# Ledger of designs, part 5: VHH binders against Vitellogenin-6 (vit-6)

Target 1, 176 residues: Vitellogenin-6 (vit-6), of Caenorhabditis elegans (p18948r1340to1515)
Amino acid sequence: ANCVVKSTKINTFDQVAYRNQFTPCYSVLAKDCGSEKSEPRFVVLMKKINEKKEWKNVKVVYGENEIEMYKTEEGLICRVNGEEIEYQPESEIEKKQYNIIWLNKNTLKFDSDDVTVQFDGVNARIHLSALYRNQQCGLCGHYDNEKETEFYDAENQENTIPKFAKSYLYKDSKCN
Below, E stands for the ipSAE of ESMFold2; O stands for the ipSAE of OpenDDE; V2 stands for 0.75 times the mean of E and O plus 0.25 times the DockQ between their complexes.

## First folded at step 1 (VHH)

Design s3f1 (framework vhh_etentamig_d1)
Fold by ESMFold2-Fast, scan of step 1:
Structure s3f1 (fold): chain B 176 residues (1-176), chain A 123 residues (1-123)
Amino acid sequence: as target 1 above (176 residues)
Amino acid sequence: EVQLLESGGGLVQPGGSLRLSCAASGFTFSSYAMSWVRQAPGKGPEWVSGISGSGYSTYYADSVKGRFTISRDNSKNTLYLQMNSLRAEDTAVYYCAKDRGYSSGWYEPFDHRGQGTLVTVSS
């Protein structure tokens, strides 16, 4: 199933569409919300990085690794565990357990057995493995083939859309 | 098939009131959140109000909060929007939307089948 973010429009894994005003604070798009006893295997986060344009930063936390993709005037920049990797034709960063592919100067793909994220600096497409059915939470919805449960918050409670969106905002010293 | 049929629009003076209705069919109405979305002439769609499947939770755009009330009757498969203290800027075609959706400038993401109902606020 796919969750698609086009500018401010989100179409969830269960095909529910709504708008979310991204801010300089990270919002959780998709997260492994399985058992509370286990650490999440992945977290996909997004924030807005330019007030006048819908330029975004996407962060993928995957196990011990942090992958950051963000828009600049020169194209996309990718950081892997803090190290900046610039675009290079046909470049592919393969790590144990995941792969990062530059499709072109303005498009990156993070690929793993659990989650795939394709990002162009403004828009993102997230594919989630069927293994995460009923174990996913975040702005991309619950992934349970039920539209009714799309707006369960971080505490797994049904909420208003504004309260739902705020429940997935991270505290960040770079944003108030 | 999912069908949503809006009614209750019309011409009203500033400060007046109207009640919109949406008759729903083709799905289990009580299981889905519902929204009202409007589109003013020459502008994009704007989300107005939403209500949970049970009716327990209601939500409003800042522009209508305190003036509009959303409600539903699950036994009749009907959604309502009570509009009070109407203003010229409330003039729009109002659409009923099946799926939950915070819409602040678009309409096509909602599961909508009707033509909407026109509300004109004019002296």
Scores: ipSAE 0.000, ipTM 0.113, lowest interface PAE 17.4, mean pLDDT 72

Design s3f2 (framework vhh_etentamig_d1; at its last look DockQ between E and O 0.02; V2 from the best seeds 0.00; counts 0 for: pae E 17.2 > 2, unsure alone 64.1 < 65, placed apart)
Fold by ESMFold2-Fast, scan of step 1:
Structure s3f2 (fold): chain B 176 residues (1-176), chain A 125 residues (1-125)
Amino acid sequence: as target 1 above (176 residues)
Amino acid sequence: EVQLLESGGGLVQPGGSLRLSCAASGFTFSRYGMSWVRQAPGKGPEWVSGISGSGDSTYYADSVKGRFTISRDNSKNTLYLQMNSLRAEDTAVYYCAKGTLYYGSGSYFTPFDHRGQGTLVTVSS
């Protein structure tokens, strides 16, 4: 199942559509919420990085690795654990448990057995393994094949859309 | 390849201060975010603080905001944690880790393995 983010519109893993105003603070799109006893295997986050354009920064935390993708005037930039990797046509960067693939100069794909994230600087498509059914949380919904549970917050309480969205917002000291 | 060596722990009275250090080698330190993670006896790991590779962005767990300050010196490949107004509940083994942590509201995650022995901080009278 796929979660699609097009500008401000999110279509969740359970096919529920709604709007979210992205801010300069990271929001959790998708996260391994399968157990409070174990640490999450992945987290996918997104923030807005340009006031007048819908340019985004997407961060994928996977195991001990942080992959960051974001748009600039010069094109799409990718960093792995803070180190910038250059676009190379027709190339793939393979790591122990995941791949980073340049589909073209302006589109990047993070691929693993658990989660896939395709990003073009503005829009994202996230695919989860079926093993994460009932174990996913975030703005992309719960992946439980039940539409009515999509608006549960981080404490698994049903909320209105604005309160639901705020429950997945990370605040740092410089972010409103 | 990656090596992280923590130091600076010890016994301190409540209300006291300690400064922890982490010497890093085996990677280009200035290109990676870094974190401090602690583990109290019988409890799971708790993320404490994170800092971006440049040092421009810092992040703190609610339990330490206003008391702890994370910093780095990229010319020395060293990460620091200045701990002020220490409390008994700050007693833990402190580890530094390669990478940063981001929290969704009400929950946290860590992708980190501690590489060294850590440094023990005991806050007791």
Scores: ipSAE 0.005, ipTM 0.179, lowest interface PAE 10.7, mean pLDDT 73
Fold by ESMFold2, look of step 2:
Structure s3f2 (fold): chain B 176 residues (1-176), chain A 125 residues (1-125)
Amino acid sequence: as target 1 above (176 residues)
Amino acid sequence: EVQLLESGGGLVQPGGSLRLSCAASGFTFSRYGMSWVRQAPGKGPEWVSGISGSGDSTYYADSVKGRFTISRDNSKNTLYLQMNSLRAEDTAVYYCAKGTLYYGSGSYFTPFDHRGQGTLVTVSS
């Protein structure tokens, strides 16, 4: 299943479309919610770069790695654990349990057996393995084939769409 | 059709060693990462170790780092797990699986058609 995240619209893993406004604070698009007592296998986050532009920053936390992809005036940038990865035309960079692939100078792909994230600086497409049915949460929904429960918040309570969206803002020292 | 056949399990004393093998057929072995997953009776599966298709990258769960070594021989279509310093907690059915998949909870979802039948390892004093 795919979740498509455009400037103001999200089409979830369960094919529910709704409007969402990103902020300069990270929101959780998708994360591994499979065990209460275990660290998530992955977390996919997105924010606007600033209040004015529709350019986005995507962060993928995968195991002990942080992958950051974002658009600048100089083009699309990828950082792995803080270190910039240079564009190599139509090549891939294999790391531990994932690959980073420049599809072209304007499109990056993070690829793993769990989650795939394709990003062009504004829009993202997230593919999630069927093995994560009922084990994922975030703005991309619950991946449970139930449209009526799509908007449970991070504490698993059903909410209106605006409250649902705010419940997945990533709380850190700058955005708390 | 993908076929995976594990072997090398058995009864061993704590502190002992065991080497597991997995014979693979029905796919181009060198193009896919491989992994070992174990499942104790009545427990969910736990990912143990993974290896890239070339063998150049290896990965281990924290519970086995320093004790287990994953390897592969692409000329023989065979995956290996060398298990040293075995402990009672290592008792499980061990499966090889197509893919390097890691799940940080210590649990691992591997569809039956992407893993072998398993080989039992029992560590008992």
Scores: ipSAE 0.000, ipTM 0.127, lowest interface PAE 17.2, mean pLDDT 73
Fold by OpenDDE, look of step 2:
Parts: C-alpha cells; sequence; structure tokens
Structure s3f2 (fold): chain B 176 residues (1-176), chain A 125 residues (1-125)
C-alpha cells in the first residue's frame, strides 16, 4: 500500500485524504507500531523547512541507521548516519539492509524490504509491505483497510484531525 | 516483550503532590524517549510530558508546565512524574508510554505504541 504526501495533502494507506499543516517539528508519517516488538523496524518522519516553498525534510530511521533527505537550492541532500552522500546521476547505493537511489538530482528513494520512501523535497510516497497491515501508525493512518477508523486513537476513540496529527509530533532541543 | 508498569497514583487534595513511577522492561530503556499520557473520565487521552532517552530534554503540555516534572533513571529502567500543585482537572488515569528510538537529541510520543495499564490519580477535596 502507498501513502502519498502532496505538499499539505496526505492520502493514507487506507486511501483517506486529508490536509495536515506540517511544522518545523517532525511528524511521524509512518512507523512500525507492532505491539509485540521491542523496537520499531522503521520510522518515517517529515518536517517543513521552508514555509513559502513547502520544502521538507524527511528522516528515515531503519534499525540503527538514520537516513536524512532534505531540499536545498542546489537539490536534495542525503545524509546517512550524518555523512552526506554526494549526488550521482541515476545511481544506486547499496547498504547492508537498504538501498539509496538517486532517481535524479531532486528525487531520492530509500528502498528496503519493509518500507520504501520516495522524496522530491516537497512530496513523498511511502510504500509499506502488506506485512504491516494492522501494525502501522502515523499520519499515514493505521493501514487496516478501515477508513472509518482512520483517525481513531489507541482507545478506539475518534479524534479530530488536529488532535490526531498532534499525537505524532516529534520533539527535540530545537522543537519543544 | 515490552512491559510498562505504572504506580504511585492515589487520592490527593487540591494543591497536593504525587510522584508516579513507571517500571520498564523488555527493551533498551535508555534508547527510547518516554512519555506520560493521561485520560480523564469522559475525555480522550492527553499527552502530559515527555523525556528524551538520555534524559537531557524534557517536554511538557501547557496544562502542566511549571507544576509537573518528568525524569528518568536509566540504571533502574524507571520513568518518573513529579506532580505538584495538583488540580481537580488533573484527575485521570496516567499512563506510561514508550516513545520512539532515541537518536540525536530527539524524542517523540506516539500513543499507538506501548503503554502500561495506568495508575489512577484523583484530585478532590
Amino acid sequence: as target 1 above (176 residues)
Amino acid sequence: EVQLLESGGGLVQPGGSLRLSCAASGFTFSRYGMSWVRQAPGKGPEWVSGISGSGDSTYYADSVKGRFTISRDNSKNTLYLQMNSLRAEDTAVYYCAKGTLYYGSGSYFTPFDHRGQGTLVTVSS
């Protein structure tokens, strides 16, 4: 299934469309929320970094690895565990558990067995394996084929979209 | 298996204090941000406070800022919430919630992740 972020519009894995106002603070787009797991297999985060242009930063946490992708005037920047990966046209960089693919100077693709993230600095497409049905949480919804419960919280209570979105905010020293 | 066990709740008068504890197991505690969430009768869950994995960053809802203090002891796998100047509106079941993997200086709360059974805090005269 695919979750699509188009500027401020999100189309969830369950094909529910709504708008989210991204902030300079990360929001969780998608996350492995399996109840039996000690650690999430993956987390996909997104924040706004330019208000006027709707430029964004996407961070993928995959195991012990952190992949950061963000828009600049010169194109997308990719960092793996803090180290910048230089752009190479139509290149695929193979890592131990995932691949980084430069589709072009302005489009990156993170590819793994669990999650795929394509990002162009403004828009993102997240693809999840069917194995994560009923194990997904984040702004991309629950991935449970239930549209009516898309914005339900952990208590099976329906929430407003703002409350739903607020529950997936990421905070750090720069974002309190 | 992730286990979270809250304790320390009880009945207290307005203006009183309580200290909640959460014993964690089944994961590398120090690598995860943790949060407290509460649910009052007839209301939805409310995020109360969060703390980074290392404990160097703390976050609070506006409703509890200046009154509550979150802390952790990673050597004991325990999360704490010191609640001072308690109000009637603080009455709720308080849950310990496991955050995401800590990296950098960040942490975030996701209510759909792991939480305990909760501990009841009742503030009443």
Scores: ipSAE 0.010, ipTM 0.282, lowest interface PAE 7.9, mean pLDDT 86
ESMFold2 (binder alone), look of step 2: mean pLDDT 78; pTM 0.800

Design s4a1 (framework vhh_6fv0_2)
Fold by ESMFold2-Fast, scan of step 1:
Structure s4a1 (fold): chain B 176 residues (1-176), chain A 123 residues (1-123)
Amino acid sequence: as target 1 above (176 residues)
Amino acid sequence: QVQLQESGGGLVQPGGSLRLSCAASGFTFSRYWMYWVRQAPEKGLEWVSTINTGGGSTYYKDSVKGRFTVSRDNAKNTLYLQMNSLKPEDAAQYYCAKYRYDSSGYYSPFDYRGQGTQVTVSS
């Protein structure tokens, strides 16, 4: 099961569709909320980086590694722990715990045993390991096969869509 | 102050039963999802069960499905875990936990847990 973000429309892991107004602040799309480790194994974040275009920045925090993918006038940019990685046709960056793959010049894929994120600069598709069923939270829902729980916020209480979305909004100095 | 106080652990033989309780204070219990987490000797923390605010939705680690039942009493600010058909691999310190409400950080239910209650399964 996938969570799909198309522009402003999110179709959750449990197939609930709704709209979210992305902002210059990061929103949590998917997060390890029931991990057996002391810190989340992964967090997938998304923000809007252009007011008139639906251009996005996606950040994947995986263990101690930070992978950032975003769209520019020059195309997709990928950074791994702050270092820019250039596009090469059919190239892969192989690391012991994860891979980064250019599927084509306009599409990047982060792949691991826990989570896969495919991103084209505007749209994202997120796939979670079955181990995260009932242990995931964020805008992509709970991955629990229950549609009634999709709008529970960061306090884990049922809310309307606007309050639900705001509960997963990360704040920093560039958002205010 | 946010406090979670577990009780009900003890020593049982394989196949036995125990009922754990968690008394919550310092926050509006009825507005939070609650979690049971355990830690066996020489192992990390592992998620066991989740219950939503109203108690109508429950979730379990695969190895405890059909044996454990989580429930809550919002009027008493108390969370429960009924454990049946206990196995040696269930022996652990059991904690109740809540999600840390702070969307500016990378937080998990493990960040707000009590002192725990010990469950031992042996002959």
Scores: ipSAE 0.000, ipTM 0.144, lowest interface PAE 12.7, mean pLDDT 73

Design s4a2 (framework vhh_6fv0_2)
Fold by ESMFold2-Fast, scan of step 1:
Structure s4a2 (fold): chain B 176 residues (1-176), chain A 121 residues (1-121)
Amino acid sequence: as target 1 above (176 residues)
Amino acid sequence: QVQLQESGGGLVQPGGSLRLSCAASGFTFSSYYMYWVRQAPEKGLEWVSTISTGGKYTYYKDSVKGRFTVSRDNAKNTLYLQMNSLKPEDAAQYYCATGRLWFGEYTYDVRGQGTQVTVSS
């Protein structure tokens, strides 16, 4: 199943559509929310970079690695653990746990056994392994085949859409 | 417990060369991107180079591109930085590092004291 973010419109893993206004603070799109884990295996985060444009920064935390992708006028920029990786045509960076694939200078894919994220600087498509049914939380929903649970917040309490979205905001010094 | 031990620094004249080494232990070295970072006195850490897990992809700070070459030997858990055509601006403490992010913050995991590179005219 796929969660699709088209600008501000989110279509969740359980096929519920709604709008979310992205801010300069990261929002959790998808996260390993398994109850017994001390650290999530993955977290997918998105924030708005530009005040007027729907340009985004997407951050994928996967184990001990951070992959950051963001839009510029010249195309997408990718950083792996804080270091910029230049676009190269048809390039693929292979790590034991994941792959980073440049589809073109404006589209990048993060691929792993757990989660796949395709990003074009504005829009994202996220695919989760079936292993994460009932173990996923975030703006992309609960992934439990039940539409009624899509608006449960970070503390697993049902909320209205605006309060639900706010519950998945991360605050840091760059957005305070 | 991640341990990184740098060596190979020293004093050279401008235009000279040095080869730095980093011995890694306490983690699966071959599964991680590795970095060289440096810090001059009274300045912050500055990224210098990145190398992918198998050594196929390498990336460099613009000011060192063409002069520095990063490489790794996964069988020996060792990272290298070959520095040619050294400039006074390259004088710094050099650290090897591996990166991790958790809780929205990025940090370098630097365990050694680094190795000092001095370039004097």
Scores: ipSAE 0.000, ipTM 0.129, lowest interface PAE 14.4, mean pLDDT 74

Design s4b1 (framework vhh_8k46_1)
Fold by ESMFold2-Fast, scan of step 1:
Structure s4b1 (fold): chain B 176 residues (1-176), chain A 125 residues (1-125)
Amino acid sequence: as target 1 above (176 residues)
Amino acid sequence: AVQLQASGGGFVQPGGSLRLSCAASGRTFSRYAMGWFRQAPGKEREFVSAISWSGGSTYYADSVKGRFTISRDNSKNTVYLQMNSLRAEDTATYYCAAKYGSWYDTALSSGYDYWGQGTQVTVSS
């Protein structure tokens, strides 16, 4: 099943569509929530990096590795554990646990046995392994029933973020 | 995703009544806010009524308030629009629409992601 982010519209793994206003703070799109006793296998995060354009930064934390993809005036930039990776047409950056593929100069794909993330600088498509049914949390899927119930409460304010979405927002010194 | 099927339209005389139904199939109907919109020939689509996911809140356009009643039955995955005291100006194709969760744009058609095929209502002598 796929989760698709088109600008501010999210179509979840359960095919539910809604809007989320991305901010300069990271929001969790998808996360391994399968066991509270274990560290998450993966976390996929997104933030907005330009005030007027829907340019994004996507971060994938996969085990001990941090992969960052973001839009600039010159195209997409990819960093693996802080090191910038140069564009190479149709090349794969193979690791034992995952691959990073440049589909073209404006589209990157993170691929693993657990999660796949395709990103063009503005829009993202996320695919999860079937093992993560009922074990996924974040903006791309359902949270717990209590949080979802509060999200369903009527709000007569056009620009408020729902409590559900706020629960997945990281605030740090870089986005305040 | 949710698929919507509107039904119950037809021909009625002024002062008559109709009940429209919108049947939903797909995931967890009870988590969706539901709206009714209408479009008359040569006019823009306009808001008619909406009901919250729980059924605890209802909204009506001024032109239909007191004449139309929206309700839902989450056990049957259906929303209803009871239309009483129908007038010639109520003639339109009626559409049902669904959106997940939040209410802040219930009167705006752009806020809805899932739409039914529509059902025609004609009020004429």
Scores: ipSAE 0.000, ipTM 0.079, lowest interface PAE 22.0, mean pLDDT 74

Design s4b2 (framework vhh_8k46_1)
Fold by ESMFold2-Fast, scan of step 1:
Structure s4b2 (fold): chain B 176 residues (1-176), chain A 125 residues (1-125)
Amino acid sequence: as target 1 above (176 residues)
Amino acid sequence: AVQLQASGGGFVQPGGSLRLSCAASGFTFSSYAMGWFRQAPGKEREFVSAISRSGGYTYYADSVKGRFTISRDNSKNTVYLQMNSLRAEDTATYYCAAGRWSYDYTLKPSEYDYWGQGTQVTVSS
């Protein structure tokens, strides 16, 4: 199952569509919410970095690794654990537990056994392993094959769309 | 209320050792990466060392690599910095900090969410 973000429109893993206004603060799109006592295996975050063009920054935290992808006037930039990765035609950067693939100058793919994120600087497509059924939370929904439960917030409470979206917003010094 | 209490500083002669501790409260310690930073008089705050949430990854500034060791105990909500072979240039106020993301953010003071008030280390003959 796929969650697709096109500008402000989100189509969740259970095929529920709604709009979310992204801000300069990170929002959780998808997260391993399966255990209260363990570290999340992954977190996928998105924020808006240009008001007019809907340009985005996507961050994937995968175990101890941080992958950041964002749009600039020069095209997509990728940082892996703080190191900027230069575009190379048809390149793939293979790491121990995941791969970073440049599909072209303007499209990046993060690929792992748990989560795949494809990003073009504005739009994202997220695919989750079936093992995350009933263990996923965030703006991409619960991934539980039940459309009625998509709008549960960070405390697992069902909410209206505006309250639901706000519950997954991170607010820190970078967006204040 | 979130608190980070750094302790263990003091006076030591060159070549000596100190162990710093940072006790955390008011947040889920095991969900945060921890870092140590230092600031000497007239200088900006600089990175010293960082440790990931699990303790599986550690990072060190070149100036302290091989001499300092960072560790953490999630059951005690405490991070430690073992400082060996101390030099006069290690004299500074040492701060512990908590950051929510992986090690890329642990290298920059501006990327940390919570800070302690610091503990003074003075290395002199």
Scores: ipSAE 0.000, ipTM 0.140, lowest interface PAE 14.0, mean pLDDT 76

Design s4b3 (framework vhh_8k46_1)
Fold by ESMFold2-Fast, scan of step 1:
Structure s4b3 (fold): chain B 176 residues (1-176), chain A 126 residues (1-126)
Amino acid sequence: as target 1 above (176 residues)
Amino acid sequence: AVQLQASGGGFVQPGGSLRLSCAASGFTFSKYAMGWFRQAPGKEREFVSAITWSGGSTYYADSVKGRFTISRDNSKNTVYLQMNSLRAEDTATYYCAARLYTGYYSDLTSNQYDYWGQGTQVTVSS
């Protein structure tokens, strides 16, 4: 199942649509929340870069690796553990447990056995392994937890849920 | 195995003080924000305090602000809660919890925390 973020609209893994106003602070889109005895395998974060455009920065923390993807006037930039990676047509940056793939000059894909993130600088698509059913948390919802959607009427499916959204916001001195 | 062991609870009279400790093992403590939560009988679990991974920022629920102080010692993998001017309303089981990647964030919901301890009972009564 896929979670799609299109500007301010999020369609969750549980097929619930709502709006979230991204800020200069990171929000958790998807995270491994399944085990109290293990460190999270992944965390996918998103923040807004530019107020007049819906330009985004997406960060994927996967084990000990940090992958950052963001939009600039010159196009998409990708950093792996702080090191900038240049666009290479039809190329894959293959590391131990994951790949980073340039689908084209303006679209990047982070691919692993656990999570896939496709990003174009504004919009993101996140796919989780079936192993994360009922083990995912974040703005993309609780994968296959139908009980959480029972509280949403038709009007709430298309609007902002401020308390829910604020619970996934990482605030620090740099973004406030 | 990941373990968070809370201790330091007990019986205390109103106006008294207690210091809670939470000893962590099985994960890289210095990369985690730490939180204290409490639950009184018949009530939902509520946020008490949080401290960032570096100790650079602290956060408190309005009900404890000015009375409680959170701190941490990364060399000892331990987080502390100093509780002063205790009130009967502070009676609860206190839990420590750990959360990854929470730069300067206060969390108002328990579902944001990755690891939980078993808790330590605090009773404030005359």
Scores: ipSAE 0.000, ipTM 0.140, lowest interface PAE 13.4, mean pLDDT 75

Design s4c1 (framework vhh_7ocj_1)
Fold by ESMFold2-Fast, scan of step 1:
Structure s4c1 (fold): chain B 176 residues (1-176), chain A 120 residues (1-120)
Amino acid sequence: as target 1 above (176 residues)
Amino acid sequence: QVQLVESGGGLVQAGGSLRLSCAASGFTFSSYAMGWYRQAPGKQRELVAAITSGGSTRYGDFVKGRFTISRGNAKNTVYLQMNSLSVEDTAVYYCAAKYWGTRYGEYDYWGQGTQVTVSS
């Protein structure tokens, strides 16, 4: 099951489509919300980085690793734990628990056993392992095969779409 | 005024069953994930079962297939059905509640515990 973000349109894991206006504050797209571990296995975040263009920054927190992908005038940039990774044709960065793959100069893929994120600087496709059915929360929905719970917010209350989206704003010291 | 009140514990013979209940008050129950933990003397506290606000469940390795967690939002109560009990299940069982946005693996509120003793 995939969640697809095309500019401002989100098609959730349960195949519900709606629009979200991304802001300079990170929003939680997908997060491990069912694990018994002290910290989530993964968190996928997205924010808008240009006022007039739908240019995005996507951050994947995976265990102790932070992967950041974002659009610039020069193309797509990738940082792994603060280190910038330059584009190289047919390149792959292999780690013990995940891979980062340049599919072409304009498209990156983060791949793991838990979550896959494909990103082109504007649009994203997120795939979750079936183990995350009923364990997922965020703008991509609950992944519970129940469309009627799709707009339950971070406080787990059923809401209108604008209120639902605001509940998943990830506010930090840089956003405020 | 948040309260978690546990009931249903007691003495049972090996192979028997018990149903634990945890009645919650002072918060919007349907918005909280609920869990059951246990602690035996000389051992660390361990997860028995958890249920999200959406009804998704997780179980500890040693109880999978024997225990079932469920919730009744209309009654603000979480349940733990325990079948095929063994002496190794002897412990104090704790009910816990977690709000969305609380650190993963952390719980906001804990019950006082109910004792379960399984005799051979």
Scores: ipSAE 0.000, ipTM 0.127, lowest interface PAE 15.3, mean pLDDT 75

Design s4c2 (framework vhh_7ocj_1)
Fold by ESMFold2-Fast, scan of step 1:
Structure s4c2 (fold): chain B 176 residues (1-176), chain A 120 residues (1-120)
Amino acid sequence: as target 1 above (176 residues)
Amino acid sequence: QVQLVESGGGLVQAGGSLRLSCAASGFIFSDYAMGWYRQAPGKQRELVAAITRGGYTRYGDFVKGRFTISRGNAKNTVYLQMNSLSVEDTAVYYCAARIYSYGDTWKDYWGQGTQVTVSS
């Protein structure tokens, strides 16, 4: 099951499409909300990084690792645990639990058994393991094959899309 | 300032039901994820059930199908409906509140606990 973000349009894991205005604050796209240990196995976050263009920063927190992908005037940048990874044709950063793959100089893929995130600096495609059915939350929906519940917010009542989106906005003191 | 007050615990026969309530005050309830934990004598505290700001729920494997968590934001209260109780469910049940953000834990705020005792 895929969640696709094209500029401001989000097509959720349950195939519900809507618009979301990304801001300089991170929004939770997808998160392990079913972990028994109360620690998410993964969190996928996205924010807008340019006021005039739909340029994005995507952050993937996977276990103890933080992967950050974002667009600049010079191209797509990737940082793994704070260290910048230079683009290299056919390069693949393979770890025990995940891979970072440059599909080309303008497209990056984070790949694991739990979640896959493909990102081009503006658009993202998120693939989630079937094991996360009924264990997923965020702007990409609940992944429970219930289209009617996708826009229920913190009050578990249907709200407008803007109120739904606000419920998944990461509350950080630095929204630059 | 933050306060969580559990109620609804007590003695019940095996196969019976109980509903626990946790009344929250001192914070904006709708901004917090809520959960229930339990601790039996000689055991570590374990997650029973949790409910996110958006209403997504999760359960410990030992209670799936028997317990249901829900929240009433208008009443600043989270509930745990406990059905088909067994002696193994005997424990002190704790209400917990966590602000919704990455990196937070269910350990942010805790109630004092309420005793549930199931007799055979």
Scores: ipSAE 0.000, ipTM 0.135, lowest interface PAE 15.1, mean pLDDT 74

